# Designs tried in a protein design chat: VHH binders against Geranylgeranyl transferase type-1 subunit beta (CDC43). Part 25

Target 1, 376 residues: Geranylgeranyl transferase type-1 subunit beta (CDC43), of Saccharomyces cerevisiae (p18898)
Amino acid sequence: MCQATNGPSRVVTKKHRKFFERHLQLLPSSHQGHDVNRMAIIFYSISGLSIFDVNVSAKYGDHLGWMRKHYIKTVLDDTENTVISGFVGSLVMNIPHATTINLPNTLFALLSMIMLRDYEYFETILDKRSLARFVSKCQRPDRGSFVSCLDYKTNCGSSVDSDDLRFCYIAVAILYICGCRSKEDFDEYIDTEKLLGYIMSQQCYNGAFGAHNEPHSGYTSCALSTLALLSSLEKLSDKFKEDTITWLLHRQVSSHGCMKFESELNASYDQSDDGGFQGRENKFADTCYAFWCLNSLHLLTKDWKMLCQTELVTNYLLDRTQKTLTGGFSKNDEEDADLYHSCLGSAALALIEGKFNGELCIPQEIFNDFSKRCCF

## First folded at step 6 (VHH)

Design r11 (from s0 with Y100T S101Y D102G Y104L L105G E107S L108F; framework vhh_7n9e_1)
Fold by ESMFold2-Fast, scan of step 6:
Structure r11 (fold): chain B 376 residues (1-376), chain A 121 residues (1-121)
Amino acid sequence: as target 1 above (376 residues)
Amino acid sequence: DVQLVESGGGLVQAGGSLRLSCAASGFTFSSYRMYWGRQAPGKGREWVSGISGSGGRTYYASSVKGRFTISRDNAKNTLYLQMNNLKPEDTALYYCATETYGFLGESFDYWGQGTQVTVSS
């Protein structure tokens, strides 16, 4: 009577759709706090729905009007009167920090508009050059990394702001969306050689990328996606690629081992984590690290599905962190589903099926449609 | 606001013991995994121990396994690290952390400056 092999799908698609839809419905206009990250909520919700085959452009096109209102174009008080643009997280006029253009909100808005197929806006209204100039101003001239936003007084990135690999990825992804493809395209707006130097300096001794000399699969995915968008993955040494693949394979918690490593070599092994991926050495498996690790492996080797236990990570996601009653995915089996892990867990499953573009973090079909319509 | 405050560090002789504490506030402590990490001079950050929200699951880095014990008191919103049989190589700044998620993956948030542990030979 067992249905495990030949039965209906273990994925509770209808409940996952309702989970993501609830998050869009729980964004009431009466919410007054600038602490609500509405742009991120929209991105993760629309992405999750798109992964589960909802026609989001037909159903949620009214969100385009709200997102368009968050596009700001301004003139800097500098020698050239530079025109910049980007997206803000809040329209509240009496809170200075809430009106600041920043890289994360700009990327979330652009990716959401791509998923909602707002191509008229991308082709006719969005000032791609002023948006690219905003990204240019966020680059640190000394080391080539990027900060999230500009200082009000100096119109430059602050030396005390965080400038890790996440912001390098966001900056390059925005420029790619704006039409940059060749080194010459990127060089119009940023110092590409300094950025590459910074990324290479964030390599860890035994493989992977991180901050403060700590290997981290999230930062590794950011670095590799950045290099892929810059067509520069080949600049990585063969040794570093092999070390990084080895490190990523060690992140999978498995009683069955992986093609190169035994589960007993994983100090974080717990039977309840079997098949999942950890983000760092000596930490528990987590739903989101399935995506960050699998995306990294996909970018480094064509044989990634042969080298890791894809069936075991699928079982971890569907049996341990999928919430069959409420829909969505939790971080681990002890917590409730949340939007971030629901989106990235779904993305990991879609990546295994060849249906997800990890470099821009959107469904593959949407990336293909965007590429046909918005080439410059 | 979320806040973590470390205490209990100090100078101790090799073979000695210390107990670190971390007072947490501003979030539902029992719902979050907690971690102890450390950074020694000239080395990168190393995660040494973790504990699940319920306290039912723990892990340890091989370098501290059998010597360190992580625990939590969810009623008091406090995380602990009992360190026994300390070695000079355990000398480091120790951080209490919980996982916070930004746009692109997991990140640890550190509050304050950590607590310094110095082990004499």
Scores: ipSAE 0.457, ipTM 0.758, lowest interface PAE 2.8, mean pLDDT 83

Design r13 (from s0 with Y100D S101T D102S F103W Y104L L105S E107D L108F; framework vhh_7n9e_1)
Fold by ESMFold2-Fast, scan of step 6:
Structure r13 (fold): chain B 376 residues (1-376), chain A 121 residues (1-121)
Amino acid sequence: as target 1 above (376 residues)
Amino acid sequence: DVQLVESGGGLVQAGGSLRLSCAASGFTFSSYRMYWGRQAPGKGREWVSGISGSGGRTYYASSVKGRFTISRDNAKNTLYLQMNNLKPEDTALYYCATEDTSWLSEDFDYWGQGTQVTVSS
């Protein structure tokens, strides 16, 4: 029998807030002369603070000025002279008819602006159509997947660039933020049927999504979030959904489990990993995979808390990877806290409490406010 | 930069043994978890075994449990895989890897070039 009970909070909230705040305080200075990852740092820091109930729009709105400066609008050297826009990671010299715009920086900037409630800029200054056209240019015409950026000489993605499920998720999330909801909305900018075909082709035989028929919880979360944003989760067969749920439940490291798994001993059990989730079979548990696996389960079944050991993953996060002295969460019990795992570990806990929207990777209250702001 | 170089593969008879080695450089070896993966022709990639930075914790795929032993020598920056009672189904390119986390929400694996293991019936 699994229990859907939440124990008393053992979360060191004040220490976590200070951990995320320190990362924002370091942003005015570049330690290595590069600001390529600053958009990601802003996103993870603001998200973590928002999860711990900091009013980030009131306290950190000054970061909006820096983010707005990274919004680039340019004209492609193509037959249509297509106007595109998006966000860059670095304010390097612009080459006419070239772009350093990329999908991850664009998504991180848009989500950060939403969390900081920069709706006036979002609704009046930001050119959503040119953002969507950038996403359109990133789609591969042959297989429907997406690359992260455009080659400046061809104004399209290189055939050797990575185009896996991560970029499908980022592309669809950007379009969703730009106002796409129906298939008709998405079809204005992308080949939605070809994208769906690509996603379905990345299904693994025994459940989950991945690459080279290797199931992977990160790719699974990206695929399921993409399908959720496209209102297309129902296109998955019942068998594939059940197989994927079963695979995800087996990613939780435990010598004991719910009634369904009580007669089994996890051959890969390690006390230090107890309750944590693996990203792949036969690998160690990792703080971020708690988020990727729980988000995937949440998207597949409303009863996910009855099926997995939420108390065990909570104990793994709070007792093994939470750093009570410094704040933050580490990848595993042997490493120091880092920003990525601190954000996703916090997000996993928030998801268990029903306070996080995993498909856009933002707090639920922020999503609720955003969703009330319709373009039409 | 991370560099991983595998060695010790070859042709072996069913029931035989091989010891694979992976020489690591460019990172603080003892601080990273290490893995052995394999890929057979026409099959997907699969993880075979993992070991913690200290060497105190190990994981094995069910197909190799009891036959393979992962170990490491942190003083020599070297990862090992002792393979006993080899089966034809163990035929694959074997590679060592370590995981790193990217700021762009990507897990990045550093992979070696691999060493071929062929088990005859």
Scores: ipSAE 0.528, ipTM 0.803, lowest interface PAE 2.3, mean pLDDT 84

Design r14 (from s0 with Y100S S101T F103L Y104W L105S E107S; framework vhh_7n9e_1)
Fold by ESMFold2-Fast, scan of step 6:
Parts: C-alpha cells; structure tokens; sequence
Structure r14 (fold): chain B 376 residues (1-376), chain A 121 residues (1-121)
C-alpha cells in the first residue's frame, strides 16, 4: 500500500451541509421561475448533502414535494398521438401541442427522486415508457446524437439546441433509469448503432473525446459514462483507451506532469493549481475537472488510483477551492463557492473514497439501492 | 451577455512580432481567467496561453513558451498577447475566450470571432 489517504477532519462538513441547505431554502421564494434552472439546483443540493452523509430522504423528502409538480405527461399532435412525459424547469403555462419538457431537467428530477428514495412516486406515478418515448423523439435520425427538447411544429429534436456528447449522456442515463440495460432494451426507443457511431466519431486523434478534434475531459466523461451505461466500453480500441488514459493523467497539474511518465519539470507550472485537473491542454485547473477526469480514469482502468496523484488533487480541492468560512467549493481560488463546483468537487472526493457512482453521478450507496429495484 | 472582440492580426514575416488585443464586455472581467487559443486551417483548436483574473499567474503551451507573453489591463477590460519570433507554424485564427459555469451542464467557453495571423516563410 503506497497510497496515502486524508482524514475527514480537513473537510468542513458542517459548513458544506449549510451551504447546500441554503440553496434549497431559497427555491420557494423565487419570483422569476424561468430565470433559474430549478431542477439543477435541487439535484446539486441534494447530491451534495447526500455526499456529506445527510439522510436526505428523511430530512428533505416532504419539503421538496413541489418537484413532483414538474412532471408533465402530454400527447403529441402527430399521426400516432404519441404520449410523452418528462420534467419542466419551471411551472409555466403549457401551450397546446407544445412541450417545455427537456432532457436535463428530466435527468436532474429522476436522479433527485432516486436520492430522496421517492420510489413509491417513481414506480406508481411516473410513466417510464412515455419518458423513454420523449428521449426517442430527441434523437437525430441521421447522426444519432441527441438534443435537449422538441420543436413545437415538427415534434422532432429541436434544431436550435446543441447535440453534443453531454446530451448523449443525459439521454442514455434517462433510459437506463427507466430500466434499459441490454442493447435490445435501448433499441426499443433509440437507434443504438447510430448513437455509438456518433460517439466514436467524436474520438480525438491522440486520445480523449471532444468536438472538432479538440480533446475535452468533460466530453470524455460524458462519452465514457454513456458507453458504460450501454455496456459498450469494450468497443473502444486498446490503443484509444491507452492514449486516453495517458491524456487524462497529463491533465493533472504538477511539477512533474504525469505520475507514471518521466518528464521535464514544467517551468510554466503554477503552484496555486498544483494537483488540480485542467479540462483541456494548456488551461488552468478547475474543481469540476477533478470529477470529470477521475470519473473517466475510473471507467478506463481499475488501476487509476495507482496512476493518478489522488493525494495532490485532494489537497488542491481542500486547500485551494474549499471555502472554509462559507462552505462549498469554488471553480478556482479566485471565485466564490458555487453550487455546481461544490457538488462536483465533493463528488470527486467521494469517488476517490469509492463512495460515488460516476456513471449516474449519485452516491454509490444510493446507486446500490436503486439497482435492486424493478423500475418498469 | 459576454462579448469578446479580437484585433491586431495580420501578415508578418518569420521572426517578426504582432500584438493581439481582446476587448471584453458583459461580465466582471477582473474576476475571470482569460485565454488565447488558435486554430490553423484544417487542424483542431489549440490553447496557447492563459492568465488569472488578477494577472498574477500565467500559463503557456510549450510551442509558444518564451516567445509569447499574455497580459491584461483590468481597468480597460482588455486582454493582450505579445507574439515575438513568429514562425510559419504560428499561422492560425487567434481567438480569446473565457469560461463560465452553466448550472445545467459543465463549464462553457465564450469565444470571440478571432483575428487572423499569417506568418510567411
């Protein structure tokens, strides 16, 4: 055992809990519902509290009942009268034959319900087949990628939305939550082969995934998590896996670069970024990229903790981006804590401890409970 | 509403110099890290330099280290890239960028339209 571990006393747990609790407290008082992504706020807050050992189902289940009100089930104005469902970001007036349902709000709501252990609602009220049909409609038929929502007039994927690897992940995660496991399950709702073709087309020459041949750790995590949920990681070539592992290890900012590679000292090394991960080559370290890079490494190799400097990234998160006075984690040491980086920084620490499921972005214990239940 | 406008590109002989500028608006410039990236015809995007909000810390790609200098003027909301000893392989569209956090997704780049740099042999 050559790896050191940090004790929990360095983490300001009580202040992190209060940070996440403040975000939940403010939700009912919002006057501009469409100006906030309320489902994302719920997801990151509940996830953060759950990571810091709050029994969120006992403490917040009853108080977050308004989340159920965001579930919409509707009939499309198409030849088959297709029934779809999903979650909206705000309680705005519905337009006949239009939908405000979108993939991110739907995933955040489903994951929040799972973390709150709202399984009675999840299994009795949610129509999983209509959720899956909504995902089906978001797939682009020619390239196999996904967009966030439907166009009102065509009832097809919105042409104004991006269709990158983030939406591929969200779509597959929703279908997985709805009970899809085998290729046959996924094929009932989506063109799995076209999706795989799209994902593979986003591979970069020297490893990693991205857009326009630019490697990006966030896109890499989305692609690898999507492939994991599709049981298709083995479709990646050994060379691409090795190149991607090497690329990810080099994203960690250190005086020596990659832990396993003998390298020249980085004369442009910035001590304030020491141990942190960059999302792309030649950019500063960022709290969220600790999660995206470590999740990607975890999915590619069982030996990731021996290859990566986990002690250094832990020190970066706890000493540089953890806010000991307010709680939470910031993007970098120049900004205040925000909800997104607080959740993902906490998730990165939990992943190192083996307590987080990166494929669905929820605590491992919650995933284990979910996996025992029949959801169809 | 983030706006980034690059200027200062042009045609230069190998060994020459250019100074690029990026005028920023729509956000609290001094609170954000800024970057210079480039894209050569038919190639992927490459990040070449970054600077902290305060200007106290900088990062350089190995390909430009010792030749390029990034700086900022927070009073003028302007980012600069001083490019010395230019090489033909520095020929590219240069753009400035910053990152913002979108609550429903990972950090997103905000990009300018770019300024063309052409280095002749």
Amino acid sequence: as target 1 above (376 residues)
Amino acid sequence: DVQLVESGGGLVQAGGSLRLSCAASGFTFSSYRMYWGRQAPGKGREWVSGISGSGGRTYYASSVKGRFTISRDNAKNTLYLQMNNLKPEDTALYYCATESTDLWSESLDYWGQGTQVTVSS
Scores: ipSAE 0.566, ipTM 0.824, lowest interface PAE 2.3, mean pLDDT 84

Design r15 (from s0 with T98R Y100G Y104M L105S E106D L108F; framework vhh_7n9e_1)
Fold by ESMFold2-Fast, scan of step 6:
Structure r15 (fold): chain B 376 residues (1-376), chain A 121 residues (1-121)
Amino acid sequence: as target 1 above (376 residues)
Amino acid sequence: DVQLVESGGGLVQAGGSLRLSCAASGFTFSSYRMYWGRQAPGKGREWVSGISGSGGRTYYASSVKGRFTISRDNAKNTLYLQMNNLKPEDTALYYCAREGSDFMSDEFDYWGQGTQVTVSS
């Protein structure tokens, strides 16, 4: 059995706050960067600070002005003169696609605005219908999956872009933020049934979701979060849910794992990875897969904390990937801290404490406040 | 431009050996964890081995442990997979991959095209 006891490790909260704050303070001086980099930096930094109890709306409200400038509303050159909107990473108009609206930038911007409590902008300036129409255009009509942006020539989803479960999650999360709750709400903008068919087609035979019939905890988290936002987790068979829970529990690299089937030690056990989670079978543990695996378990079963070794993953994060000198969390014990792993490692700890909403990847308190306001 | 090019596959009898190579270019090879994966017709992808940037840490799938050895030559920007005591079940297209830093951007940001290994009974 797993035990719910306090670990001996302590969080270096002050240094983590400084780590995230440094990234925000240097952002205005950066003139280089891709669309995803800048908006992602704001999102991961604000999320990390919010997890560590910083009042981000009071301290970083000046970033709202910069983010608001990246909201673009445009008319497509199509038969209906469709009005779409979303967020871009660049305001340059002379470079083809430099101002292209993009699903990841749009989600990061919306979540950041929610965390910064920019409700006035959300209620009065954002055209939620045109945001949702942009998402609609990103759906593949044949398979129901989503791509990140539109092709300028066809005004349809980019044929060059990837269309895996990550973009299905991002698309549905944006629509959910825009007010979609029922199947009828989603059906106004997307082919919900075709999307569900695509998600179900990405189920692996022995549990979990992933490309090429290979189970992957990141794709599993994206699929389960998407289904949760669509109120469709019940469409998964009991057998698939049970197989997926079993697969996820075996992703914890530990001699003290709650479920053993290969031996007393996990066949892929490495002492340096003890307690951490792997994204795939036969791969090293990684800070972010603690979040992806724990979020997936949380969505599948209320008893998830009793089924996995939460103290061991806490110790992995605090003793092996937490950087006590600089603050932040690294991918693994061999690398320096970075924003992505610092945010998701912190999120994993917050999930264990019941303080994080994994479906939208924001603190639970912020989600609760947002939910009360979604009647706009 | 980042490139990964596999070689060394071919037809071999059960019990035989092959050594696969993956030539890397366009990045600082020693800074990245590298992996070998495989996919057989009718089966999902399976990750069989991984190696840290320094080469100091390795892991193996239980299906290949004791038979396969992963190694790297950072001076030559080359990843290797020594495959011994090959079984018909090892028949697959073998890929090398570079581990990315961010799953939401890309977990494995670069893959090779693969090299076919066929083990006859």
Scores: ipSAE 0.556, ipTM 0.789, lowest interface PAE 1.5, mean pLDDT 84

Design r16 (from s0 with Y100T S101H E107S L108F; framework vhh_7n9e_1)
Fold by ESMFold2-Fast, scan of step 6:
Structure r16 (fold): chain B 376 residues (1-376), chain A 121 residues (1-121)
Amino acid sequence: as target 1 above (376 residues)
Amino acid sequence: DVQLVESGGGLVQAGGSLRLSCAASGFTFSSYRMYWGRQAPGKGREWVSGISGSGGRTYYASSVKGRFTISRDNAKNTLYLQMNNLKPEDTALYYCATETHDFYLESFDYWGQGTQVTVSS
């Protein structure tokens, strides 16, 4: 058989739902001092349930109250008395270094609220301008990249904080959620040209984006999603787009196609990785890189499904990393299922079906409803 | 708090051998895939070898295949790279790394400080 379909009986849908539900049940709102990654856990769990057709707003709307409590609005000690806001991961305030408000927790909270359809809060209570000002303060003036949080004493990003393409994506995604669409909208809060210059400087000579001049599919997805949200994908040269498509297609480990030739040259082709995607050259295939690579291909060419082996990656995910007993997806066939890989593996399958919006990492139907409601 | 400490680098003549070691602490070593990478001046990072948590599966870059052997001792929390038939082109800073699989915000690498390998003709 040379053709397979991603049918319901092959996907253990009920067990996947229970897997994500278990993670939400382990986070009682009244129990303080639990996992500092609680906002991320809520996001990945709600996203996974939504991908498997659970009406999350009806079943898990009680998490909205907890998330709303994590919204912080404060006044900076600067010349303008700038009002900023964002989301914290913990209710316990840690004022030294102002690390409580940060870009990742803010994005996870906003996306979770969108999936739970908390539109009344978004339209009436959430101060989108102060959220956008927080993002503005996170931009590095010297290179246009973004850091995750502000130092309380200096009201600016720490010079020792990471400022790679991941934070560029998170910053732009938050601004997009706040209603920025045109260059004029973004320019109100950030130096868009400087950001674009930074992103373009992270291009690798033979295609893809990365840090430290290393091509990386995760950074490539962040860069391309950022450019898509900025309506700036056309600023990439045709050569770079073609080189990047070729590089991404070669990330799929396959007994057929271009990757087979490279695997034979390396003489370390691993049958257990067949069909999966590697994030970087000379590394193992991984469930999450299926999402990062497929999202990147989707953003670069409308014909991406004709160019990559979608049946093989589906087989890799369902036969090797899907856990049929417990539900969920693991990083690889040797490990147990975890939330991150379960969500992104499910997202990769949903993207193949045309049911997922990779730029904001939410189901397509939810994105469509949000776009209709929440625009400047 | 993941800590990785590389050792075993040095100056060696072309055709010679070196064995690199990486002492790991702060995580359940046997549950994590481990990697050796290198970076020469003026070049981007090159991942040269990887090994599964159990040690049952390995990856090699074509530039080192047949000359380098990756291995691990899970009881000692130590990763090794046996380098044979060294070439001047193998001159680089070598570092070991691991990637966390349970970090919900993003996947990232922990890497050591590196150990310098210099191959003279």
Scores: ipSAE 0.509, ipTM 0.788, lowest interface PAE 2.5, mean pLDDT 84

Design r18 (from s0 with T98K Y100G S101Y L105T E107S L108F; framework vhh_7n9e_1)
Fold by ESMFold2-Fast, scan of step 6:
Structure r18 (fold): chain B 376 residues (1-376), chain A 121 residues (1-121)
Amino acid sequence: as target 1 above (376 residues)
Amino acid sequence: DVQLVESGGGLVQAGGSLRLSCAASGFTFSSYRMYWGRQAPGKGREWVSGISGSGGRTYYASSVKGRFTISRDNAKNTLYLQMNNLKPEDTALYYCAKEGYDFYTESFDYWGQGTQVTVSS
């Protein structure tokens, strides 16, 4: 990916590259215990480097061997001896000596391998059917949602595990990477109608998606990305789309263009958050919600850049959460840079420039190359 | 392991006051923004107030602005919500909350057990 011809000089590109490279160079040492799972560390680091125009396939091919070791293929103790596969992480909380196949680590590994151009592995080693069968087993039969992993004793999703819109997105993204495009493709592995019913049940009365009727931009992005990958955005009513666009635009914390009495009524306004996006009503702005909100707007309307204040969110990211000394982006102006916010803040800026594919959360040029191959 | 323990709820008459407390442990309290949320039976969750790690910045939902005051004591790892001029509409279970760090890999919200506030007419 290359910058726009008018590329912003305010971005400390060299320091951002060094920030992401530090995380990659020290993996899988003691550093994998910090912030996120080791597979997430690889994904965020490779994604960040790719956003800043590093040829990651040439520089970090050594990580492919390490990532490939996380691919597990196993036979379930069930009536049909079902063969499943997926990727494991490390340092799972409360399980110090074990790793399990789970949806987030599987998606992060697949996306990282795509960014590293590991197409030989996709064509010769990965068993796409067993990956898809793992996703199939994660679907709840009652409501159509997905859990992150399987229960050891039942080899099915646990009824007490979280099954929110994040896991719906991850499941569908994995199936999409495995080659599913049409409803018939998805129906081979999952109950697509039941999943759609679940997603629609998570609509909030005044727009957006969430849990317990609480609108949330992260869940909204997951739901909309899932619907986009299922070619089902048109199933949303025009009223819901309009309400959701309006809700998302109101997540941007801004005094720009507001009358004094209107500004005094905006209980969510904080001057230190000016230009940033909040994830929920009445909460502070956060670097990652710039990505979740802008991706959601992008999926709902072609005119999204004209409707939101892109200069203000760019200023928020570059002037308040960008760390000019260390590189990277922090959650907010009070905290140090971290890998998650550095990746998603960079992705938000790339999305504004038209250089990022929010549906799969990878750079647009990488997505274009993946799409041309169609041979996973 | 994040632990949040709320206290100070109870039954009060309209126009009365209550002070809620939240004892936090399992994380560096002063490094995180903290929130008070509430949920009444049959209604969705509502975030009512937030405070920065240093305590230097606060915000309030319009429904409680001017009546509620959020504060924190970082030396005691304790979050407070002073509630004045309570209305029957303020009746809800009140939760102290800390957000998860990574949306994909963390618990979405870290909530306490809650403390019930009931405001009589």
Scores: ipSAE 0.668, ipTM 0.865, lowest interface PAE 1.9, mean pLDDT 84

